# VHH binders against q9x234: the designs that were tried, part 32

Target 1, 288 residues: q9x234
Amino acid sequence: RTFSEEIKEELVNVPFGSREEVISELLGFIKARGDLDVKSRHIVFSLHSFAASRRLLNLMKYLSKPVSEIIVEKSHNIKKRYIKITAEYSESFMVIEPFFDVALFVSFLRGLFLSGGSMTNPRYHYHLEINLFEEETLALTRKSLKDFFNINAGIIELRNTRKLYIKSIKDILVFLEAIGVQRKLEEIDRIVTERKVIGDVNRTVNFIEANAIRTANSTARQIRAIELIKENMGLENLPEDLRRVALVRLRNKELSLRELGKKLNLTKSQIYSKLKRIIKIAERFGDV
Short names: E, the ipSAE of ESMFold2; O, the ipSAE of OpenDDE; V2, 0.75 times the mean of E and O plus 0.25 times the DockQ between their complexes.

## First folded at step 10 (VHH; framework vhh_lunsekimig_d3)

Design r2 (at its last look DockQ between E and O 0.87; V2 from the best seeds 0.71)
Fold by ESMFold2, look of step 10:
Structure r2 (fold): chain B 288 residues (1-288), chain A 120 residues (1-120)
Amino acid sequence: as target 1 above (288 residues)
Amino acid sequence: EVQLVESGGGVVQPGGSLRLSCAASGFTFSSYALSWYRQAAGIERELIASITRGGSTDYVDSVKGRFTISRDNSENTMYLQMNSLRAEDTGLYYCAAKYPAKRWSPQDYWGQGTLVTVSS
């Protein structure tokens, strides 16, 4: 079972509110996955989720609207079964305006998500999307997400597809709370916390590792500089104070600047200054 | 058009009773938490009673046992029964509605207020 399906399983059990909220949720199914059969005045829903199918049947039962047919088919393009549910068309399904009242809008979003939505497992990355091809409905949904929740949903328009998406974990959690998720929110909170802890550990390890590499590279640069001078000028031609530092650094490649200073009776700053001058001299002969 | 309209305010003697009504329209009343606030002269607006969508109530200490909040979802109306009224209960009484949320901040809806004066 996918992470999306786990969420949809929880949504099946969200209590029904008012009749208007039930109709608004049904309208979400209609807008995402409903197809009117003008021949018989029926709507055919094409769903990929058994949880979504169960929820739709529960909505229709609550509304006392008969379902005449349920068929499981295999999609010819994607190697996945889907469920067709045929129900009687009613003008009452279209009376509700879901974008006016946040109670109706959250119900509408639940229907959209159940029928045409998905979410990536948050252990890997944060992404929630709804396939919703109808341009006007998509635009109104995006606007209402901003107006009610301050969610900035993006739009993806690719070949034969139009989607709303949300990538901010904060916005995803708001969306999921709004449509009625409770227990899966607790799981997602745990995952987010775990990812932050792992991220902090990795940054600490990377910081320690980068510091070690930077220190090693600095010492290597000093050694390279001394070698360039030796090869191109000869160490005997350095000023005496620099020659002493160069020889001690070559003999003690593992020592810190403070430790080198002790051997030469110099401070860390004095050693650093002399090594910097050695590097500058060496740069006249090649890359250091 | 969202609308909350308070009524039932007036002048009443100490120890008397009033029943305030808050008539709502333009939103799904049964899905909102509801509350009464009061504002006396020189004091900031104070939450005095609340009722959840499920009917659970809460009161501030100064009105417990004297005031009763209730809701009638079939009539889209909230009530405040105020008994044993005192001079300190004088003020403007506002109804408010808020969609319950934990991770986001729903817009509050407010009425215009109804004046209650407790005086002989």
Scores: ipSAE 0.724, ipTM 0.889, lowest interface PAE 1.0, mean pLDDT 87
Fold by OpenDDE, look of step 10:
Structure r2 (fold): chain B 288 residues (1-288), chain A 120 residues (1-120)
Amino acid sequence: as target 1 above (288 residues)
Amino acid sequence: EVQLVESGGGVVQPGGSLRLSCAASGFTFSSYALSWYRQAAGIERELIASITRGGSTDYVDSVKGRFTISRDNSENTMYLQMNSLRAEDTGLYYCAAKYPAKRWSPQDYWGQGTLVTVSS
């Protein structure tokens, strides 16, 4: 089972609210996956989720709206099942405006997600998307997500469809909670927490490694510089203070600047300054 | 348009009773948690009573046993029965509706308030 389907299975059991909420949820189905045949006055829902199909049927039953046909088609592509549900169209369903009331909007979103939504496994990537072709509905949905939930959703326009998407895990969690997800939400929270810990550890390790590399590179450069001077002008021709530092650095390639300082009774800063001068001198003879 | 309209406020003597009403329109009333707030002069607005969508009630200690919050979803109306009123109960009483959420802070709907004055 996909992560999306697991969520949808949970949503099948969300209790119905008021009649208006139920209609709003149905409207979500219609807008996302409903195809209206004006001639026959039927609406055909094309769904990829059995859970979504079950929910739709339950909604229709609640509304005493008969379903005329249910067809399960196996896509030629082995991986996708299509459930087509045909029902008589009623204009009364379109009178609902779900964008002005959060209760209606939440129901509407549930319908949208069930019929046209998907979510990646949060272990791998944070992404929730809803297929929604109608531009106006998409815009209103996006606006309402922002207005009611402070969710920042994006829109993608594709050749044959449009998608609303949410990338922020925070926003995804709010969205899922809003549409009635509970158990799966807890799981997601755990996953997110685990990822955060792992991320923090990785960042720390990377930081340590980066610093180590930087130090190593710096040391190598210093040694190269000193060697270059030795070859071209001789260390004996350096100022006495620089010569001392150069010799100690060559003899102690593994020591930190602080440790070098201790050997010479100089501060780290003083050692650094002198090595910088050495490097500058070396640059006269070649790339360091 | 969402509206909450409080009524029933007035002047009463200590020990008296009032019944406040909050008539709601423009939203799915039954889906919201409802609350009564009051604001006395010079004091911050305080929550005094709440009722969940399921009908569970909660009260601040100062009004417990004296005030009763209730709701009628069929009439889209919330009530506050106030008994044994005291001078300290004087204030502007507000009705509020809140959509319950844990991870999200939805906008609350508020009424304009009704004045309750308890004086001898």
Scores: ipSAE 0.579, ipTM 0.834, lowest interface PAE 1.0, mean pLDDT 91
ESMFold2 (binder alone), look of step 10: mean pLDDT 80; pTM 0.793

Design r3 (at its last look DockQ between E and O 0.96; V2 from the best seeds 0.73)
Fold by OpenDDE, look of step 10:
Structure r3 (fold): chain B 288 residues (1-288), chain A 120 residues (1-120)
Amino acid sequence: as target 1 above (288 residues)
Amino acid sequence: EVQLVESGGGVVQPGGSLRLSCAASGFTFSSYALSWYRQAAGIERELIADITRGGSTNYVDSVKGRFTISRDNSENTMYLQMNSLRAEDTGLYYCAAKYPAKRWSPQDYWGQGTLVTVSS
């Protein structure tokens, strides 16, 4: 089972609210996956989720709307099952505007997600998307997500479809909570926490490694510089203070600047400054 | 348009009773938690009573046993029965509707308030 389907299975059991909320949820189904045939006064829902289908049927039952046909088709592409549900269309369903009341809107979103939504496993990637073709509905949905939940959703326009997406895990969690997810939300929280810990550890390790590399490179450069001077002008021709530092550095290639300083009774900063001067001199003879 | 309209405020003597009403419109009333707040002169607005979607009630200690919050979803109205009123109960009383949420902060709806004055 996909992570999306697990979420949808949980949503099947969300208690119904008011009649208006139920209609609003149905509207979500209609907008995302309903094909309206005005002539026949029928609506055909094409769903990929059994859970979504069950929820739709329950909604229709609640509203005392008869379902005329249920067909399960196997897509030629081995991997996708389609469930087509045909029902009588009622204009009364379209009269509801879910964008002005948060209770209606969350119901609407539930319908949208069930019928056209998906979510990646948060262990791998944070991504929630809803297929929604109608541009107006998409815009209103995006706006309402922002207005009610402060969710920043993006829109992708594809050749044959439009998608609303949420990438922020924070926003995804808000969205899921809003539409009635509870159990899976806790799971996601755990996963996110684990990932954060791992991320922090990795950052720390990377930082340590990067610092080590930088130090090594710096030391190598210093040694190269000193050797270059030795070859071209001789260390004896360096100022006495620089010569002293150069000799100690060559003899102690493993020591830190601080440790070098201790040997010479100089501060780290003084050692650094002198090595910089050495490097500058070396640059006269070649690339260091 | 969302509206909350308080009524029932007035002047009463200590020990008296008042019943406040909050009539709601423009939103799904039954899906909201409801609350009564009051604001006395020079004091910050304070929550005094709330009722959940399921009908569970909570009261601050100062009004416990004296005030009763209730809701009628069929009428989209919330009530506050206030008994044994005291001078300290004087203030502007506000009704509020809040959509329950844990991870986000939905917009709260507020009334304009009704004045309750307890004075001999």
Scores: ipSAE 0.633, ipTM 0.852, lowest interface PAE 0.8, mean pLDDT 91
Fold by ESMFold2, look of step 10:
Structure r3 (fold): chain B 288 residues (1-288), chain A 120 residues (1-120)
Amino acid sequence: as target 1 above (288 residues)
Amino acid sequence: EVQLVESGGGVVQPGGSLRLSCAASGFTFSSYALSWYRQAAGIERELIADITRGGSTNYVDSVKGRFTISRDNSENTMYLQMNSLRAEDTGLYYCAAKYPAKRWSPQDYWGQGTLVTVSS
């Protein structure tokens, strides 16, 4: 069961409001997945979601337009079954204007999402989309999403595909609340919080690793300097205070400057100063 | 075209009663929460009563027990019954409709206001 289907199963139980809201939700099904047969005065819905099918049947029953036929068909190209529902319609359903009243618009969006929408599991990334082929309806839907909710939806237009999509998690949560999602909304909130925490932890670990590499590179430079002096001058010819530091650093490559200072009864600052002098001397003999 | 039109304001003596009406059109009235606000001269508009879609009511302390908010979804009308009126109830009374939302801010609808004057 996909993440989208879980959402759709919750939407089946959203209480019906006014009759106009029920018609507006049905119009969403019609615009996304309905094929009107003007000759027979029937409309055929082609649905891939069992939850969407159940919701559609409930809408039609409420409107006293029970379905005349339900057929499960196998798609030859996809090898996937889908549900065809044939129902009588009223032309008055087609003249409803869902874009001017937010109550009607949220019902319309619910119908669009149930019939032709999907959402990626938010554990992987944030993406919600609706297949909506009719250009005018798609444009009005996008405009109304902005006007009512301040949602910035995008459009994908290909030869045989038109989709509206939302990528902002803030906008997705607004969309889902508007169409009546409650429990899945709480689940998504938890996932978003978890992803933020994991991201913060990973950045902290990366910072710690980078600091460890930088420290190791500093130690390698100190060792290189001491080796250059040994090869070209001899450690015996360093001032005694530098000679002691050089020898202890060579014996203890893994120690921090503070730890090294403890072995020599010197502060971190004193050790650093002496190692700087060693590096400066070594620069006479090559790159350090 | 969305409209909220208040009526029923006027001049009344202390202890008297008025009934305000708010007639609505152009939206799905039954799906909105409704409220009354009051604005006295020189101060900000204040919420005094509201009613949810389901009929639950809430009042500020200064009007509790004296005012009753109600709605009639079949007539697209909200009412405010105001009893035991006091001088401090004088002001401009507005109705408002708000679509319930948690994560977004629906545009509120407002009436023009109706004046209530409580004076001997």
Scores: ipSAE 0.661, ipTM 0.864, lowest interface PAE 1.3, mean pLDDT 88
ESMFold2 (binder alone), look of step 10: mean pLDDT 81; pTM 0.798

Design r4 (at its last look DockQ between E and O 0.85; V2 from the best seeds 0.71)
Fold by ESMFold2, look of step 10:
Structure r4 (fold): chain B 288 residues (1-288), chain A 120 residues (1-120)
Amino acid sequence: as target 1 above (288 residues)
Amino acid sequence: EVQLVESGGGVVQPGGSLRLSCAASGFTFSSYALSWYRQAAGIERELIAEITRGGSTNYVDSVKGRFTISRDNSENTMYLQMNSLRAEDTGLYYCAAKYPAKRWSPQDYWGQGTLVTVSS
């Protein structure tokens, strides 16, 4: 089972609150996955999650609303199963306005996520999305996510789909808490922590590698400078103090400036100054 | 359209009792945590009692054993029974409602307050 389905399995067991909250959750199912037929007075829900289907049936039982048909189908075009649930249309389903009270809004969001939502496994990257085609409902949902939670959700509009999405892990955790996820939040927290540790290690390794390359390049410049002087001028034409440093560096490529200083009874600063002068002299003869 | 309206304040002698009420409308009362705050003259409001949506209660030490918070979800009303009142209990009493959250900060709803005066 997918990461999304594991979350939905936990949501099946979220306790029912007030009747208004239950109707608000059902409205989320209707807006995301309900096809209304006014003539027959039925709504057909098309769900891809067994957990979502179980939750919908539990909502209908709580509301004492009959379900007339349950069909499991397989699409020939796409090798995927889905569950069609047919229930009677009721005007009572439509009287709740979920956007004015955060208690009703979190219930509505739970219904939207169960029926039309998904989340990537956070080990790969952070992404939560909800398929929500109706423009007015999508706009109100986005506005209420900002107003109640300070969540900045994006909208993707494609030829045949409209999606609301959240990519901030902080915002995703707020969303999941709000709709009633508890135990899976602990798992996500652990994954986020593990990813931070791995990321810190990688950044540290990249920094160490870059510093090692910079150090090697500095030594290579010094050796190149000494070789240019040797080929074009001769080391014997350097002042005695620079000649000594040049010879010791050439014999000891791997030594640090401090270690070179020990061999010559000079400080790191003195060695650096002399090597800088050697490089300046060598620049007469080419790029160093 | 959210409203919280306190009532039941008044003047009482030390050792007396008062019952405060907080009537609520415009939100799903049963889903919110509820609390009472007290504000003495020139001082910040202090939380004195709270009750979760599930009915668990908590009190500040200065009122523990003397005050009892309760809620009636069928009447959308919260209560504070105050017994053995003392002069230091004098102040403006506010009710508040908050949706429970750990990872985000719901906006609190507040009443306008009811005055309690304990004097001889």
Scores: ipSAE 0.712, ipTM 0.883, lowest interface PAE 1.0, mean pLDDT 88
Fold by OpenDDE, look of step 10:
Structure r4 (fold): chain B 288 residues (1-288), chain A 120 residues (1-120)
Amino acid sequence: as target 1 above (288 residues)
Amino acid sequence: EVQLVESGGGVVQPGGSLRLSCAASGFTFSSYALSWYRQAAGIERELIAEITRGGSTNYVDSVKGRFTISRDNSENTMYLQMNSLRAEDTGLYYCAAKYPAKRWSPQDYWGQGTLVTVSS
């Protein structure tokens, strides 16, 4: 089972609210996966989720709207099952405006997600998306997500479809909570926490490694510079203070600047400054 | 349009009683938690009573045993029965509706307030 399907299975059992909320949820189904045939006064839902199908049937039952046909089709592509549910269309479903009331809106979102939504496993990637073709509905949904829940959703326009997406895990969690997810939300929280810990550790390790590499490179450059001077002008021709530092650096390639300083009774800063001067001199003879 | 309209405020003597009403329209009333706030002169607005969508009630200590919050979902109306009123109960009383959320709080709806004056 996909992570999305697990979420949808949980949503099947969300208690119904008011009649208006139920209609709003149905409207979500309609907008995401409903094909309206005005002539026949039928609506055909094409769903990929058994959980979504069950929820839709329960909604229709609640509203006393008969379902005329249920067809399960196996797509030639082995991986996708389609469930087509045909029901009588009622204009009364379309008169609801779910965008002005948060209770209606979350119901609407539940319908949208069940019928056309998906979510990646948060262990791998944070991504929630909803297929929504109608541009107006998409815009209103995006706006309402922002207005009611401060969710920043993006829109992707593809050749044959439009998608609303949420990338922020914070926003995803708010969204899922809003539409009635509870158990899976706790699981996601755990996963996110684990990832954060891992991320922090990795960052720390990377920082340590980067610092080590930088130090090593700096040391190598210093040695190269000194050797270059030795080859081209001789260390004896360096100022006495620089010569002293150069010799100690060559003899102690493993020591830090601080440690070098201790040997010469100089501060780290003084050593650094002198090495910088050495490098500058070396640059006269070649790339260091 | 969402509206919350408070009524029932007025002038009463100490020990008296008032019943406030909050009539709501323009949203799914039954899905919201409801609250009464009050604001005395020179004091910040304070929550005094709340009732959940399920009917559970909570009160601040200062009004416990004296005030009763209730809701009628069929009438889209919330009530506050105030008994044994005291001078310190004087203030502007506001009703509010809040959609319950844990991770984020949707916008709350507020009334304009009704004035309660307790004076001898």
Scores: ipSAE 0.614, ipTM 0.844, lowest interface PAE 0.9, mean pLDDT 91
ESMFold2 (binder alone), look of step 10: mean pLDDT 80; pTM 0.792

Design r5 (at its last look DockQ between E and O 0.92; V2 from the best seeds 0.68)
Fold by OpenDDE, look of step 10:
Structure r5 (fold): chain B 288 residues (1-288), chain A 120 residues (1-120)
Amino acid sequence: as target 1 above (288 residues)
Amino acid sequence: EVQLVESGGGVVQPGGSLRLSCAASGFTFSSYALSWYRQAAGIERELIASITRGGSTEYVDSVKGRFTISRDNSENTMYLQMNSLRAEDTGLYYCAAKYPLKRWSPQDYWGQGTLVTVSS
C-alpha cells in the first residue's frame, strides 16, 4: 500500500459533520474527479483509490443520493485500477461555497485529497499534491489555504491537468490535521524527527570532513611551496624567519599551525602569515 | 458574513445575576469551540469560560461555581449565566468562536462585546 492510500484509509472513518460539511466534501470529489453530464443529469467519478470510493459511497448514502453504477476497470496501460461511480447529479451540491467557512473548507479539502490527492512517503520526500483541473477552483483553494492556514501551496500546470502542491512539511502536517488525519500524522511526526536527527548528524560529519580536507590541502600546499623554493632558490636564501618556519614545517608535516607555533614560540597567526609569504615566494617558480 | 452578537449586558447590584447571549450567524456554529472573554478597564482581555464542540466546559478560577457557559446549536447561540456577581466582574464581555486545531489556529471570530457593570 502506498502512503497515500494509508492516509485515505484513515480518512474513510472521519465522522461526518453537518449536512453542509458532507456536501462540501462531496463537492471536493466533484471538483477533483467528477465528470458532469448535464444532459443525462449524471455525474461520473473516476477514482484510483478504494478508500476514496468507499468514502464517496458513504457520503452519497448519507445524502440519500442513489448510485446508479459502480465499475472497476483495469487500465491496460497503467497498472492502476479505476473505479467509476455514477450518480444522479444535483445542482444543490454546487450551490455550496466552501471557501468562506473553515469547517466547510476542510471538508472540501478532504474530498479533494481523497479523490485527487497524493502524498509521498515522508521518509523520502516531502510532497503533497492534489489534481484539480478547474482554474477558478484551484485559485480559490490556494487562496483559502493561505488565508485560513497560512499554507503556501504551489500550482503546476500540465498539458492536461493542473495540480496544487505543498512542499513544506509543516504545511503538509497542518493540511493533514485539518482534513482529519490523526494516526498517520503521528507517524509522520516520528519520521520527520528521525530525518532531522539524521540530517544534523550528516551535516556535522560533512563539516568535520570538509575541515579536515581543507587542513590537509593547506598543509600539502605549504609543503609543496617549500619544496619548490628549495629546488629553485634554496631555503638558505629565504629570510631567516621564513626559513625557520619552512624547515619546521617540512620536518613536522603532521602538526597543526598551532603546534608549529609552539615549537617556534610563535602564534598560530604568525605562522600562518609566514607560510603565506612562503607560498607567495614559491608562486614565482610554479603553481603551488 | 460571519457575525457574533452579544446581548444581555447591563447594570446589576452585587450578588445579582445576568444572562449573556451570543447569537452567531454566517458559519457552521456546531463545528466551533466557543468562549467568553472579558475585559476590565485597564486590564487585558481574559478568557473566562469555554465550551467545546462536544459540550465540555472550562472556567477560570475566579468564575467557577458562579458562571455557566452553554450552547444551543439549534439556535446558533451561546450563553453565559452569571450568578453572584461581584464588582470585579465588571467589564466588556466578548464571545468568540474558534475552529479547533492543534497545529494551527485559524482566525477566531469575535463579537463586539456587551458591557456588564456590577455596582452598588
Scores: ipSAE 0.571, ipTM 0.826, lowest interface PAE 0.9, mean pLDDT 90
Fold by ESMFold2, look of step 10:
Structure r5 (fold): chain B 288 residues (1-288), chain A 120 residues (1-120)
Amino acid sequence: as target 1 above (288 residues)
Amino acid sequence: EVQLVESGGGVVQPGGSLRLSCAASGFTFSSYALSWYRQAAGIERELIASITRGGSTEYVDSVKGRFTISRDNSENTMYLQMNSLRAEDTGLYYCAAKYPLKRWSPQDYWGQGTLVTVSS
């Protein structure tokens, strides 16, 4: 099962609240996946999730609305299985205004997510989206997410697709709690913590690697400087303190400045100063 | 329109009783946690009693055993029964409704307040 489906399985068990909340959740299913058949006065839902289908049937049972047909089939155009549920509708379902009351809005969001929503496994990316084609409903949903929850949602529009999406993990967690997720939130929290630890380790490794590269380049520069002096001037003509450092560096190309200092009874600062002077002298004879 | 309207305040003698009511409309009352706050002159508004959507209650120590919060979801009304009133209980009493979430709390709904004066 996908990560989205695991979330939807938990949502099946969210207790029903008031009748108005149940209707608001149903309205979310209708707006995301309901096709109204005006001639027959029925709604046909096309769902991909068995959890969503079970929840829809439970909502219809609560509302005493008969379901006339349930079919499992494949869509020839998109090569996905459908669960088609045909149910009688009531115009009273459409009277509910989900955008003015937080309780109704979170119920509406739960219906939207169950029927048309998905979430990427947070181990890979933080991404939650809802398919919602109707422009006015999409705009009101986005506005209400901001107004009630300070959630910043975006919109993806393609030729025949409109989606609302959320990419901030903070906002995704607020969204999931609001619609009734509890146990799965704990799993997501663990994943987020693990990713933070891995990220901290990676930054530390990159820092260590960058320092190692800088050290290697510095050593190579010192050796080139000493070789230029040897070839163009002769090491014998260096001041005695610099000549001693140059000889020991050539004999010990692998040592750090601290280790070279130990061999010469000099501090790291003293060896650094002498090597800088060697480089300055060498610059008279070429690129160092 | 969301509305919370308190009633039942007044002047009462020390040791007396009052019952406050908070009538709600315009939102799904049964899905909110409810609270009473009081504000004495020169003091910040303080939480004194709360009741969850499931009916569990909590009280600040100064009112425990004297005050009882309750709710009637069929009447969209919350109550505060106040017994053994003291001068320190004088203040403006507000009802509030909160949608109970942990990660982000939507803005609370508030009433206008009802004045309770405890004096001889």
Scores: ipSAE 0.640, ipTM 0.852, lowest interface PAE 1.4, mean pLDDT 88
ESMFold2 (binder alone), look of step 10: mean pLDDT 80; pTM 0.797

